VH-VL binders against q58428r495to569. Designs and how they scored, part 12

Target 1, 75 residues: q58428r495to569
Amino acid sequence: SGGKDINYIEVNYEIKKGSLFPPGFVDCNENISYNDEVVLIKDDTFLGIGRALMSGFEMKKAKHGALVNIRNVKS

## First folded at step 3 (VH-VL; framework fv_regdanvimab)

Design c10
Fold by ESMFold2-Fast, scan of step 3:
Structure c10 (fold): chain C 75 residues (1-75), chain A 123 residues (1-123), chain B 110 residues (1-110)
Amino acid sequence: as target 1 above (75 residues)
Amino acid sequence: QITLKESGPTLVKPTQTLTLTCSFSGFSLTTSGMGVGWIRQPPGKALEWLALIDWDDDKYHTTSLKTRLTISKDTSKNQVVLTMTNMDPVDTATYYCAREPYSSWGTYYFDYWGQGTTVTVSS
Amino acid sequence: ELVLTQPPSVSAAPGQKVTISCSGSSSNIGNNYVSWYQQLPGTAPKLLIYENNKRPSGIPDRFSGSKSGTSATLGITGLQTGDEADYYCGTWDSYLSVYVFGGGTELTVL
């Protein structure tokens, strides 16, 4: 995890399957597109895999609704 | 207590612009996570979400009416204003404003609603 | 406009139970929280359920919500004549950045 050119999404909490909402979001690769597979990280630690529900650019501005569908969590 | 109340004209002619004001008390649109939206309901029909403005002055509009809708806020007056251009008889409806509470930040729902104001569009 | 799918009407007798379904897609119900609103005849809607299954203060426990996949369900037990109303589900659509309501369900208590 912690790759430089990957579809990363940085979160501020220990994730669970479900949805990532704006309060849990820290930052992301802006080149993420809708429906891309994304990797969720916290403090450079890989937490899991999800699917983007909007572009990375849109995620940085979003204040409502789910940003990512979290599908697989590394326990 | 929290209250919202809609005001504006009850009768509008086709092609005119509708301006509705939502006046509220018991909360502020300067509080992070807070928003106020507009919802309408034609007689005997379903609820239709129109627009939302939030604490940070971000604005959201339903896709089908986006070019016709403007939403703005005046935080000093505790008011949110909706403007809809080019009114048509099919826009005849009861128009509601409603609060998106701080606790809904990220999860989005409306916890308090105004009583609604009925707008009839006819020549 | 995008509308979540609800049955147009449901009916049951006092004391019975009903369920009202609400169906959408992954960009709305599938990945977001669902709310339910009750609209008594001639009145503004009232928040009945939020975040899939939570009740605001003053809402009795005979009202319940649940969500599975791209569908949500409102359950009402111990039906009373005062429950005759239109019921609407609602959620955010992350792809369109809009709030969407269901088409509404008219509940008639026989």
Scores: ipSAE 0.041, ipTM 0.771, lowest interface PAE 5.1, mean pLDDT 88

Design c11
Fold by ESMFold2-Fast, scan of step 3:
Structure c11 (fold): chain C 75 residues (1-75), chain A 123 residues (1-123), chain B 110 residues (1-110)
Amino acid sequence: as target 1 above (75 residues)
Amino acid sequence: QITLKESGPTLVKPTQTLTLTCSFSGFSLTTSGMGVGWIRQPPGKALEWLALIDWDDDKYHTTSLKTRLTISKDTSKNQVVLTMTNMDPVDTATYYCARESYGDWLTYYFDYWGQGTTVTVSS
Amino acid sequence: ELVLTQPPSVSAAPGQKVTISCSGSSSNIGNNYVSWYQQLPGTAPKLLIYENNKRPSGIPDRFSGSKSGTSATLGITGLQTGDEADYYCGTWDSYLSVYVFGGGTELTVL
């Protein structure tokens, strides 16, 4: 229940440095704000860290454009 | 094979409504990530994007023509229909339909285009 | 209204190299990947480059793309007469929720 404080973004692919675009997006914490640091996860596995380019609410509705700048990818 | 083909009238009178149909094969608009858009090109001028409909029935249209444009799909017939009201001679153009898909970087582009259909608006 | 700016024309001789620029803003090229479309005289446009720098099957490596900030560039090396065409950049504008094309560049191979 307390996991709402984690700025998570769930993705459906193995990420790479660059940007997250809507086809790779699954879900996120709606409390994410523009310019927040976010954690990228897939199937509960930590994949990397990025910077939000819009709110979590906006990410859930977006079909075009970059959602997150992916800064660091776990190797 | 992926194919798209435009059909509709070649001559439209001013104030009338234009209806164009894009018939396609080799893919479905029920498939996530697929869309079909309409683009026009007046004689000797640039490409102008008009509208797009996607797998989720989300509809997009160019701001300047928003009130004149309707786009719909019939997934059972593999067709997308564009309707444009109140035609004017400046709307004379070749009208194309094209498939939208995404690549490895998960960004969208038009990968297959129809041959185009010419529409002249004249009295 | 054109949102993406291209030079109206470019020309060079066979075997030479040309570059075609496409300038936009943060809401389009700055926030999305760019595609390039080739339109041979009297034909429909064809996808030439997608996702900034990728080539569809059948497109020779003489064609290349790049992007920096809010601008994209199409490069063509070893020019051939069959390259005479109009070239258009295109991308989504995330603020307008529209797809936008550049004004097109006419390439003449002299």
Scores: ipSAE 0.289, ipTM 0.856, lowest interface PAE 3.0, mean pLDDT 90

Design c12
Fold by ESMFold2-Fast, scan of step 3:
Structure c12 (fold): chain C 75 residues (1-75), chain A 123 residues (1-123), chain B 110 residues (1-110)
Amino acid sequence: as target 1 above (75 residues)
Amino acid sequence: QITLKESGPTLVKPTQTLTLTCSFSGFSLTTSGMGVGWIRQPPGKALEWLALIDWDDDKYHTTSLKTRLTISKDTSKNQVVLTMTNMDPVDTATYYCARGEDTWFGTYYFDYWGQGTTVTVSS
Amino acid sequence: ELVLTQPPSVSAAPGQKVTISCSGSSSNIGNNYVSWYQQLPGTAPKLLIYENNKRPSGIPDRFSGSKSGTSATLGITGLQTGDEADYYCGTWDSYLSVYVFGGGTELTVL
């Protein structure tokens, strides 16, 4: 439960540099703010880092558009 | 002091392959967030981005030219090489290399530029 | 071809102020930092503004940048003859994973 207090974004695919769009989004920490640095995870595995393009609350409601700018991907 | 300098042929015939080398000093392409890009400018026209290679060997190419462009780096020589196949007179331009800096906020910008090298494509 | 929209030219007298606009879309200006480049006649471009509104060392404060939505603006106050140049905006497009420049604006200082 404590692990959900980081600036995480949970995704459903193997990421690459670029953008995260709603179909790839699973869940996130609601306390993320616009322009925060975020960690992208899949099945509890760290995949990379990005920048939030909206708040975590807004990400959960978004139906289209880029949610996160993905810039560093763990190979 | 950060410097970049382009080198390569100044005259190329149609259908030939252009090879340009960017030699740089004052930074390393092993440093996270660093990259080197290529930008061209035909006489009297706008800047057009071509390609970029970064610290982790990720390669990016402009969509319209991606099948013609190859970018590579030699970290030991502090060089980045661009090749462009099937040259045409419309590819006549000044070609620049520049250092790309990508912050953790996920954008590149070009903070130091080479002087440019002019490439003329004619028969 | 993906190009950010800039006015082709602007002009003003020494000591005056000009603004140069740059318009894009949500995948580029809307979700990324914008940079501005100055190109003096016959020279390579020089970084003037990065991260929307920051100046590199050596760039005077009469140059400023701003961004709102899918548009960015370069402001130049106290115009000098030496500012006569082409100005380009540039940013990353997250959807295409490419860098894009504006079409350029020629500033003439009369």
Scores: ipSAE 0.007, ipTM 0.691, lowest interface PAE 9.8, mean pLDDT 87

Design c13
Fold by ESMFold2-Fast, scan of step 3:
Parts: C-alpha cells; sequence; structure tokens
Structure c13 (fold): chain C 75 residues (1-75), chain A 123 residues (1-123), chain B 110 residues (1-110)
C-alpha cells in the first residue's frame, strides 16, 4: 500500500525492465518529483525500483509516454 | 538494407554443444531499443522463442531451456552468438535469428528475419 | 503454444474474409502489444502486424489486427491463394519475462 514518505507507484501488472506507461499505472504518491527513485508495487507486493520521469501529480494525468524508467525487478 | 543471416553446423551429435552465429547489417546493437533474438521451429511444428539480447546487454531466455542457452553479442562484428548445450534429437529444427524492435510497452517484436539454418541432431 | 492459444486451422474461399484468434492471459496479451507473423511454406516468418494493429510498409490493408482484453485477432479480407500460410501471434509475458508465440493457425484457401 505504501506510506506517506514512500515514493510508491502502484501498477496493474508484473513488471519487467524498461518503461512504465499509463495503461500499466494505477496510482502513486503525489510527492514524487522528477528523477526520484521510486518503488513499484502491485497489490501491496514490492516488484522493483525505477526512476521517475515526471512528478507524481503529472503521472496521474498522463495519457501517453513513459512515466518511469524501470531499473531493477525483484527476482 | 537490414539483413540477418544464420551460420553454424547443420549436423550435431547428441550431447554436443551447438553454436550458431547471426551476422547482421543495416543496424547496430548499440542503438537504444534494438535487440536480436533466436527462434526455432522443429519440422512441422510451431515457432518457439529461445533467447534475446538487447542494446543494453540484457539477456532473456525461454524458461524451459535457460540452463542450456547462452546468448552473447559482438557489437564490433555485428554478430550475436547462441550456444545450446547437451543437444538431443528433439532439438532438430530450423533456427532463425531476427531483429527485435522495442515497442512502447517494452515488448520486442521481430521485424526482420534471417532465412533460417536447419540443424539436425542425430548419431 | 500452451501460453497463447490459436485455432489449428481456418479455411475460406477466395475473396472471403477470415479472422484468426489468439487467446492469452493478463500477463501477456492483457499487458503487452501483440504482433502477427505470416509464414509461407518453406520460408522464414514475415512480420504482418505490430503494436496490435499497425502494418509495416508493404503489407496491404487487407490484413488488420485488433486486441480486446486478453485476446487478439488477425483479420484477412479479400482472400487470395497466396495467403495460404501459417499465421502466428506473438507477445511478451511479463510474469515469465519471455517472448511467446501462439501455436499457429494454418490458413487454407479452397
Amino acid sequence: as target 1 above (75 residues)
Amino acid sequence: QITLKESGPTLVKPTQTLTLTCSFSGFSLTTSGMGVGWIRQPPGKALEWLALIDWDDDKYHTTSLKTRLTISKDTSKNQVVLTMTNMDPVDTATYYCARGEDSYWATYYFDYWGQGTTVTVSS
Amino acid sequence: ELVLTQPPSVSAAPGQKVTISCSGSSSNIGNNYVSWYQQLPGTAPKLLIYENNKRPSGIPDRFSGSKSGTSATLGITGLQTGDEADYYCGTWDSYLSVYVFGGGTELTVL
């Protein structure tokens, strides 16, 4: 679920290295800033780590384009 | 302008290691979003994806064969090499290499294919 | 083949329309773009459709693709004898981190 200080991004799929795009995005902490390290979660399960390509507020509004560079996927 | 061609032995004995080389031109495997994959097809059967290596040296292998497969690239020679250990008659197939192009969903698709090389595994 | 299901065969007369289905799950078709490949007898596969519904240069508009949920379809209109081939869907499986092909569909134009 994340917390107040956690830069979480909730996704709807099992992630892989690459990019997160709007159809895979569910929700995020609005306090995320461009270039922040973020944690990707699905149903409260940690999936991996990425780098934000825009603010959390902008991610919630984005209709296209990459939102996050996914750097590391939990194995 | 974009071409790929497979090369390697056409006959392999059981338990031997197969090494196939994909030589390509018209693109570079240092270019973001590019990859080269290997796909095989046993006679009269479906396409089976084996492995892919991409511009960032990320390597992907089919789960059932991952312990037998090694994929590597030589960007200076424009070559990708697939090695498959412990060959068995069931591995008899036509082996293709193909260029992978990364889509917006990080889904590679194979837009240019080599002609294929037939590998027979028998004693 | 276990992961993506296609009908083994489909047939129609010249000039008719056929649709070939490809059924998967949320981790593959449900989450990723689908491609379609045509394999004429004795030849290497050729890309027909990428990103669900886009055609490479040189592919006629008789070929179309679509995706809904965890299924994708390839449509072929104005069938010609030269369309006799095996057709394969393909996509990534995000859970397995592998590329998967469907089992293939043999198209016969009678």
Scores: ipSAE 0.006, ipTM 0.666, lowest interface PAE 11.8, mean pLDDT 87

Design c14
Fold by ESMFold2-Fast, scan of step 3:
Structure c14 (fold): chain C 75 residues (1-75), chain A 123 residues (1-123), chain B 110 residues (1-110)
Amino acid sequence: as target 1 above (75 residues)
Amino acid sequence: QITLKESGPTLVKPTQTLTLTCSFSGFSLTTSGMGVGWIRQPPGKALEWLALIDWDDDKYHTTSLKTRLTISKDTSKNQVVLTMTNMDPVDTATYYCARGEDIGWATYYFDYWGQGTTVTVSS
Amino acid sequence: ELVLTQPPSVSAAPGQKVTISCSGSSSNIGNNYVSWYQQLPGTAPKLLIYENNKRPSGIPDRFSGSKSGTSATLGITGLQTGDEADYYCGTWDSYLSVYVFGGGTELTVL
């Protein structure tokens, strides 16, 4: 619960339930850890929530594979 | 309490369309985190996942058969229907429906299974 | 077809221990929870393990699961003749957005 607002992941598209892959990724909080609940945003707009599949540091370097499992979408 | 049962034709001719119905009780597909999937097993071979539909009407299909598969739900009847077009003898299998339970993040596992229905595709 | 790698067969004597491996990749086992299913001859599969290591009600503690990296294992202790079955691992592939099963392992109790 507390501090979930800092676990942001910025995306560049309208999301759907499923997975976030590197082409859709823009930026994130580096302090995100594997299995953390994350909030997905685009241009400061809340889009949904998901669960991290790797650390925020690893997400910034990833060239392939799923970064986040997307569970709830508000779009 | 939770039960699922498959129904449909047992014999199908090549090029025909197969329609299978999963009738369930003890849960609802209006409940968040619930889904129903279809899995098949050719004689003597491994389990192969085909499709899943969930409480939010999101649909998932195996990549190799996606253009042949349609999955839909009727929440008032507690039924999920799978349709597969252009049947071929290699599609001969036992077809199961199973309840998908979300383990978090729209990721399902199958906790209750129907008994299976055998579909033979031949002339 | 995408299939997780399991040994095709394993054998052990009554009362012994056996482990069944399941190998995948970062997009499936590496990133997602693993389930195990038991299929007795002529029957539908039954959920044996979910979320890597949890047992449904009614599954004895002789059955255990674990996951490390891109591999998972099912452990069975105190083998009984009633354990003769096919065992399948399963998980989601996040890259393809599909559920994937292992090829199955036939357990025989000698």
Scores: ipSAE 0.006, ipTM 0.673, lowest interface PAE 10.7, mean pLDDT 86

Design c15
Fold by ESMFold2-Fast, scan of step 3:
Structure c15 (fold): chain C 75 residues (1-75), chain A 122 residues (1-122), chain B 110 residues (1-110)
Amino acid sequence: as target 1 above (75 residues)
Amino acid sequence: QITLKESGPTLVKPTQTLTLTCSFSGFSLTTSGMGVGWIRQPPGKALEWLALIDWDDDKYHTTSLKTRLTISKDTSKNQVVLTMTNMDPVDTATYYCARLDYGSGSYEFDPWGQGTTVTVSS
Amino acid sequence: ELVLTQPPSVSAAPGQKVTISCSGSSSNIGNNYVSWYQQLPGTAPKLLIYENNKRPSGIPDRFSGSKSGTSATLGITGLQTGDEADYYCGTWDSYLSVYVFGGGTELTVL
């Protein structure tokens, strides 16, 4: 699933509530804007919901700091 | 064991450029997630972060001193070099280098070098 | 330059408990892990707490950390004279792309 046509963020680990940092980031929809609700996915599997702390374009370039505030994690 | 050690002049005259070298062992700045930062501490004052260089040669500097600071690395020598132009007596401080590990996205400096004291005076 | 807000000093007697606060904003403490550093007199700082509440190997469990919103707290129980030091919090500021330290807290064990 994953929905590549929506505000997706691909991660490389099983997420927890808190923050997504660059080492856990794989890719995202570039059209994400600051403060957008985003869906976090791993290998096209839905993991949870967060809020963007920068644009998707900026996330792809960021090496430091929190990218997403992770709000809800699928149990 | 990971170690870092600062070296450079202990006395600098006003208006001169300071060059400090951080020599390290036990890790490589070609390894993804590794960085080396510089922090200073004037006598009796707080820690002040100055600059950071990472595995991809990306460079970060404190906003107040950005135009005065240059940071570079020499991976063949396991060294990071900081330069600071137009030295002033207020820049008198102990200068530290420290390793930053971004593996988990955590921003911690560990370990630290012993520090080198730089006095700016005529 | 930006500094996180810490009390300038705290004091307590041996065996007692003390807490040191660190206040910032949403772009730094609110968004990132907080570290704490201990600086004994005449020495380089040493990492004491990382990822808000984790201890490096060799750090006794008398030291603890926590974070809530835009503030972090360092707790020290069973105070010993060897704990006299300056304590600094530190974190990344995502908006400015800089590392920021707290102003430091001098702990005196009377």
Scores: ipSAE 0.015, ipTM 0.723, lowest interface PAE 7.3, mean pLDDT 87

Design c16
Fold by ESMFold2-Fast, scan of step 3:
Structure c16 (fold): chain C 75 residues (1-75), chain A 121 residues (1-121), chain B 110 residues (1-110)
Amino acid sequence: as target 1 above (75 residues)
Amino acid sequence: QITLKESGPTLVKPTQTLTLTCSFSGFSLTTSGMGVGWIRQPPGKALEWLALIDWDDDKYHTTSLKTRLTISKDTSKNQVVLTMTNMDPVDTATYYCARVEDYGDYGFDYWGQGTTVTVSS
Amino acid sequence: ELVLTQPPSVSAAPGQKVTISCSGSSSNIGNNYVSWYQQLPGTAPKLLIYENNKRPSGIPDRFSGSKSGTSATLGITGLQTGDEADYYCGTWDSYLSVYVFGGGTELTVL
């Protein structure tokens, strides 16, 4: 429950609705599964929520393709 | 299957408001990830992006023209409308509408043929 | 005006290889996919490359794309007279929430 158990995805930019692609990806919780709701963060700041399009392990290895559907962005 | 076409006046007087309509077929702007944008090109110059509206009615506008531009959609008519106020001769250009899929990350994959707008007294 | 940096022109002979560069920043090329557009004289632009290096159906494999850091490159091999056109790169700028095009490169086949 404490930090490490959240479905986090760390990004390197201020996100917009759409897809997260590998150039914007930094790291994630490895326990994320396909179709999980995920929280997008940058420098420990909450940016928004999305839906995982692959597992966390797969995201770390991906060189191409959408990783997450970004559904809602904190204004 | 997928088509877009621009329509509107070809001649506009300085200070008037320009209204351009993009009519499309073969896709829906209610589909998650879809968007339609407007791009212009003055004679002999580079492409300049103007605005985009997406499936969720989120609207984006170029910073240099933000106070002059509005973009809206009518999903029942499969149309996107761009309005640009206070037209000036420097706004003379060919105006294109174009589709983006997957939230703009695939680029503009289908374009209209363009409509030429001349601003002159 | 925010614009990605491209050389204004490039030229080569038929059959040769040419590359066109596109430079931006962390907020645009650095964190988003790059597209390339071909505009033949008197026509609307056509999507040539998307997602840095993918080709739409009908685009020959003589056209290729790549991206490294905040720069992208379009490669054209086996240059043909029909490749004479203006080429534009384009991408989203995530911080400004705008789409940005390059200034364009005129390709001349000698």
Scores: ipSAE 0.007, ipTM 0.694, lowest interface PAE 9.8, mean pLDDT 87

Design c17
Fold by ESMFold2-Fast, scan of step 3:
Structure c17 (fold): chain C 75 residues (1-75), chain A 122 residues (1-122), chain B 110 residues (1-110)
Amino acid sequence: as target 1 above (75 residues)
Amino acid sequence: QITLKESGPTLVKPTQTLTLTCSFSGFSLTTSGMGVGWIRQPPGKALEWLALIDWDDDKYHTTSLKTRLTISKDTSKNQVVLTMTNMDPVDTATYYCAREFYGSGSYYFDYWGQGTTVTVSS
Amino acid sequence: ELVLTQPPSVSAAPGQKVTISCSGSSSNIGNNYVSWYQQLPGTAPKLLIYENNKRPSGIPDRFSGSKSGTSATLGITGLQTGDEADYYCGTWDSYLSVYVFGGGTELTVL
């Protein structure tokens, strides 16, 4: 509710550089647009930064293919 | 274990509708991560993906044929049906159904049917 | 029609090594896993490589895969006459929401 202005993506696993696919996706800000820089979080913990491959609305419905390019992972 | 088999008419006249059935065993389309797709191959040509239906009844179709293709499933019978309208001689091909498997962030076609040949002619 | 680019044919003698390339774009190979399928004459395709470089049980380690940027490569070492087949790469296109195959490569073993 209060985080609509943040380009967040919630994931359910420890991430590494590469791609985020639908099984690892939990939720996101619907206002994310294609090619936006996004923040990946798990249980309110910052995990890294990526780039959106589709809109946030589309991510919530996607079942195939990469959703996000994961570029930088917190060490 | 895992098997898929295509069935339907082998001969279709131009402008008619083709209906193909994929019957499978060894898995369920109610299981998260499972899907069944259709792929065709004209004689001597490349594989062309046509459509996919998944565990949540989401449907995907190749862009050039989207208006001609319908895909549906009957999970109680372990069947997926593809319907293609307005058949043309260029649609002559071997039609395959295959299981699409989704794992930890990945997907691929891991088991294929033998294929059924459909000839479109007058 | 969207098709990944493969050489139409490759050939080599028994015991040699061959590589088959597959080229696409950022929306398909660049952002997704690549699979390879082997089609022996007169048969249905079978999965040869998945997730860029993994082999299903029963596939010999003579077959290998790799991916870099928007291209993927299938490697076959110790070529056998039984490897004579058509080889196809395949992946998902995130922009179009479709699965896409390569144009296929015919491998001839003398």
Scores: ipSAE 0.027, ipTM 0.753, lowest interface PAE 6.7, mean pLDDT 87

Design c18
Fold by ESMFold2-Fast, scan of step 3:
Structure c18 (fold): chain C 75 residues (1-75), chain A 122 residues (1-122), chain B 110 residues (1-110)
Amino acid sequence: as target 1 above (75 residues)
Amino acid sequence: QITLKESGPTLVKPTQTLTLTCSFSGFSLTTSGMGVGWIRQPPGKALEWLALIDWDDDKYHTTSLKTRLTISKDTSKNQVVLTMTNMDPVDTATYYCARELYGWGSYYFDYWGQGTTVTVSS
Amino acid sequence: ELVLTQPPSVSAAPGQKVTISCSGSSSNIGNNYVSWYQQLPGTAPKLLIYENNKRPSGIPDRFSGSKSGTSATLGITGLQTGDEADYYCGTWDSYLSVYVFGGGTELTVL
């Protein structure tokens, strides 16, 4: 969780360690930068933490490739 | 079922433009997750990805050849066309078209054409 | 320079097991699924493995894939003479926004 400036990424599935790809992506904070630590959420529930592989703006436009490296998943 | 076939000239002179057509059947490039790419292979060398066009008409090109490559599609004819300008003898290769399947984390070519050989010589 | 590195060649006897490595970086293998392609002499490549370790219909279970960190491995058990081919790994490179193939590995069954 966090305020309006948190590096959030909204996903549409129950995540596991690995990569987040565009079909699993819903939305994100556009101010995310490459290599930022990001918080993955689904329906306002914290799911885990990852590292951004591109900017938040780029994530919203991406159709191929990994968006986030998912490093830690909440049980 | 699903087939792809390349067509175009087998001999091209240096400085000319190469135009190759990929004709396919069994799928549509209007279907989400579908794309068609071009890959080449010089004699005895490795596969080199050239370009890709997808269901939304987004286009991707290999960095080193980007200014020489154009890719387009005609969804009513089930065709994808690749053009490459300013041909050089080092561009001699077998050129393949292949279907890209983009699924959940999948980035791969599941069906390939037979390839067409292009020789660049004077 | 090659983005994905494979050994140029591997060899083994019929019935043996071989592994073919494919090494990349965080922008490609580290954060994306890996595929493997088999190219028999004089033919077009054929998809052998997708999503790191899955086989298309018709591919025998003696072919397997795995991925750890920035490297992927293709395993072939029970080698047959019909397995003589060039093997290529492939994946998306998120930094370059391109698809990349490895340099290829020639498998000889002696």
Scores: ipSAE 0.022, ipTM 0.745, lowest interface PAE 6.5, mean pLDDT 87

Design c19
Fold by ESMFold2-Fast, scan of step 3:
Structure c19 (fold): chain C 75 residues (1-75), chain A 122 residues (1-122), chain B 110 residues (1-110)
Amino acid sequence: as target 1 above (75 residues)
Amino acid sequence: QITLKESGPTLVKPTQTLTLTCSFSGFSLTTSGMGVGWIRQPPGKALEWLALIDWDDDKYHTTSLKTRLTISKDTSKNQVVLTMTNMDPVDTATYYCAREVYDWSGYYFDYWGQGTTVTVSS
Amino acid sequence: ELVLTQPPSVSAAPGQKVTISCSGSSSNIGNNYVSWYQQLPGTAPKLLIYENNKRPSGIPDRFSGSKSGTSATLGITGLQTGDEADYYCGTWDSYLSVYVFGGGTELTVL
């Protein structure tokens, strides 16, 4: 219920506008598709929003390249 | 100090295999986010990326040459080795190794070796 | 075949400014950070700009970078004779799973 409808991506750092790369990635919702709006979280805290550059499954396997365009960072 | 240095033969005959070694210091290829790539430059021409090996032993090769290229690492010796089979005069170039920095911010080559010149001729 | 396109040469007088363009596609510049490398005659390339617009320690602020869409630009102000070099853009191509360099731009300071 509360979390199931969110296309979340868990990160391990304080984000900035730009791109999320694999070393900053922790986990994501399985239902993310290319070009989905995603919410970036760290330790259950909302950090910002971005746009997926690949599916959630592909993100979990990626070693190089951008996973998400980070568009807005919570002030 | 971070340093990289290429070593190998300076002359190779057509059809032979080239083996180049990159010896480095000041970092480890066991550290997350670190990699070493090979780049070549024929005389008077552009830089051409060849191959990359990273901390997780993942290997990448340029599409046009991937059947000819092998890259491996020896983390205990701080070395990365590139082999290229079936050498041709068009493969005459200066060969560089360089450190890849890869973190949450993306990646780039921050330190380069001096290059080693390989001439392919009879 | 070039994946990233740069002008082959640019020239200007000392004290002037130049810009060097680098044009790609969504799978490379569009989705990844761009770096710029300076290669002085007879030397190995040196990292000049990373993450589109950041300078490594020791690189003066007259060198700048920017990115818009699928294109990147290197700006050099206050040109000096010591800036004569080849300049290369570089980035990852997510579709090809390769690192790509531009064709290089020769800067001549007249």
Scores: ipSAE 0.119, ipTM 0.795, lowest interface PAE 4.3, mean pLDDT 88

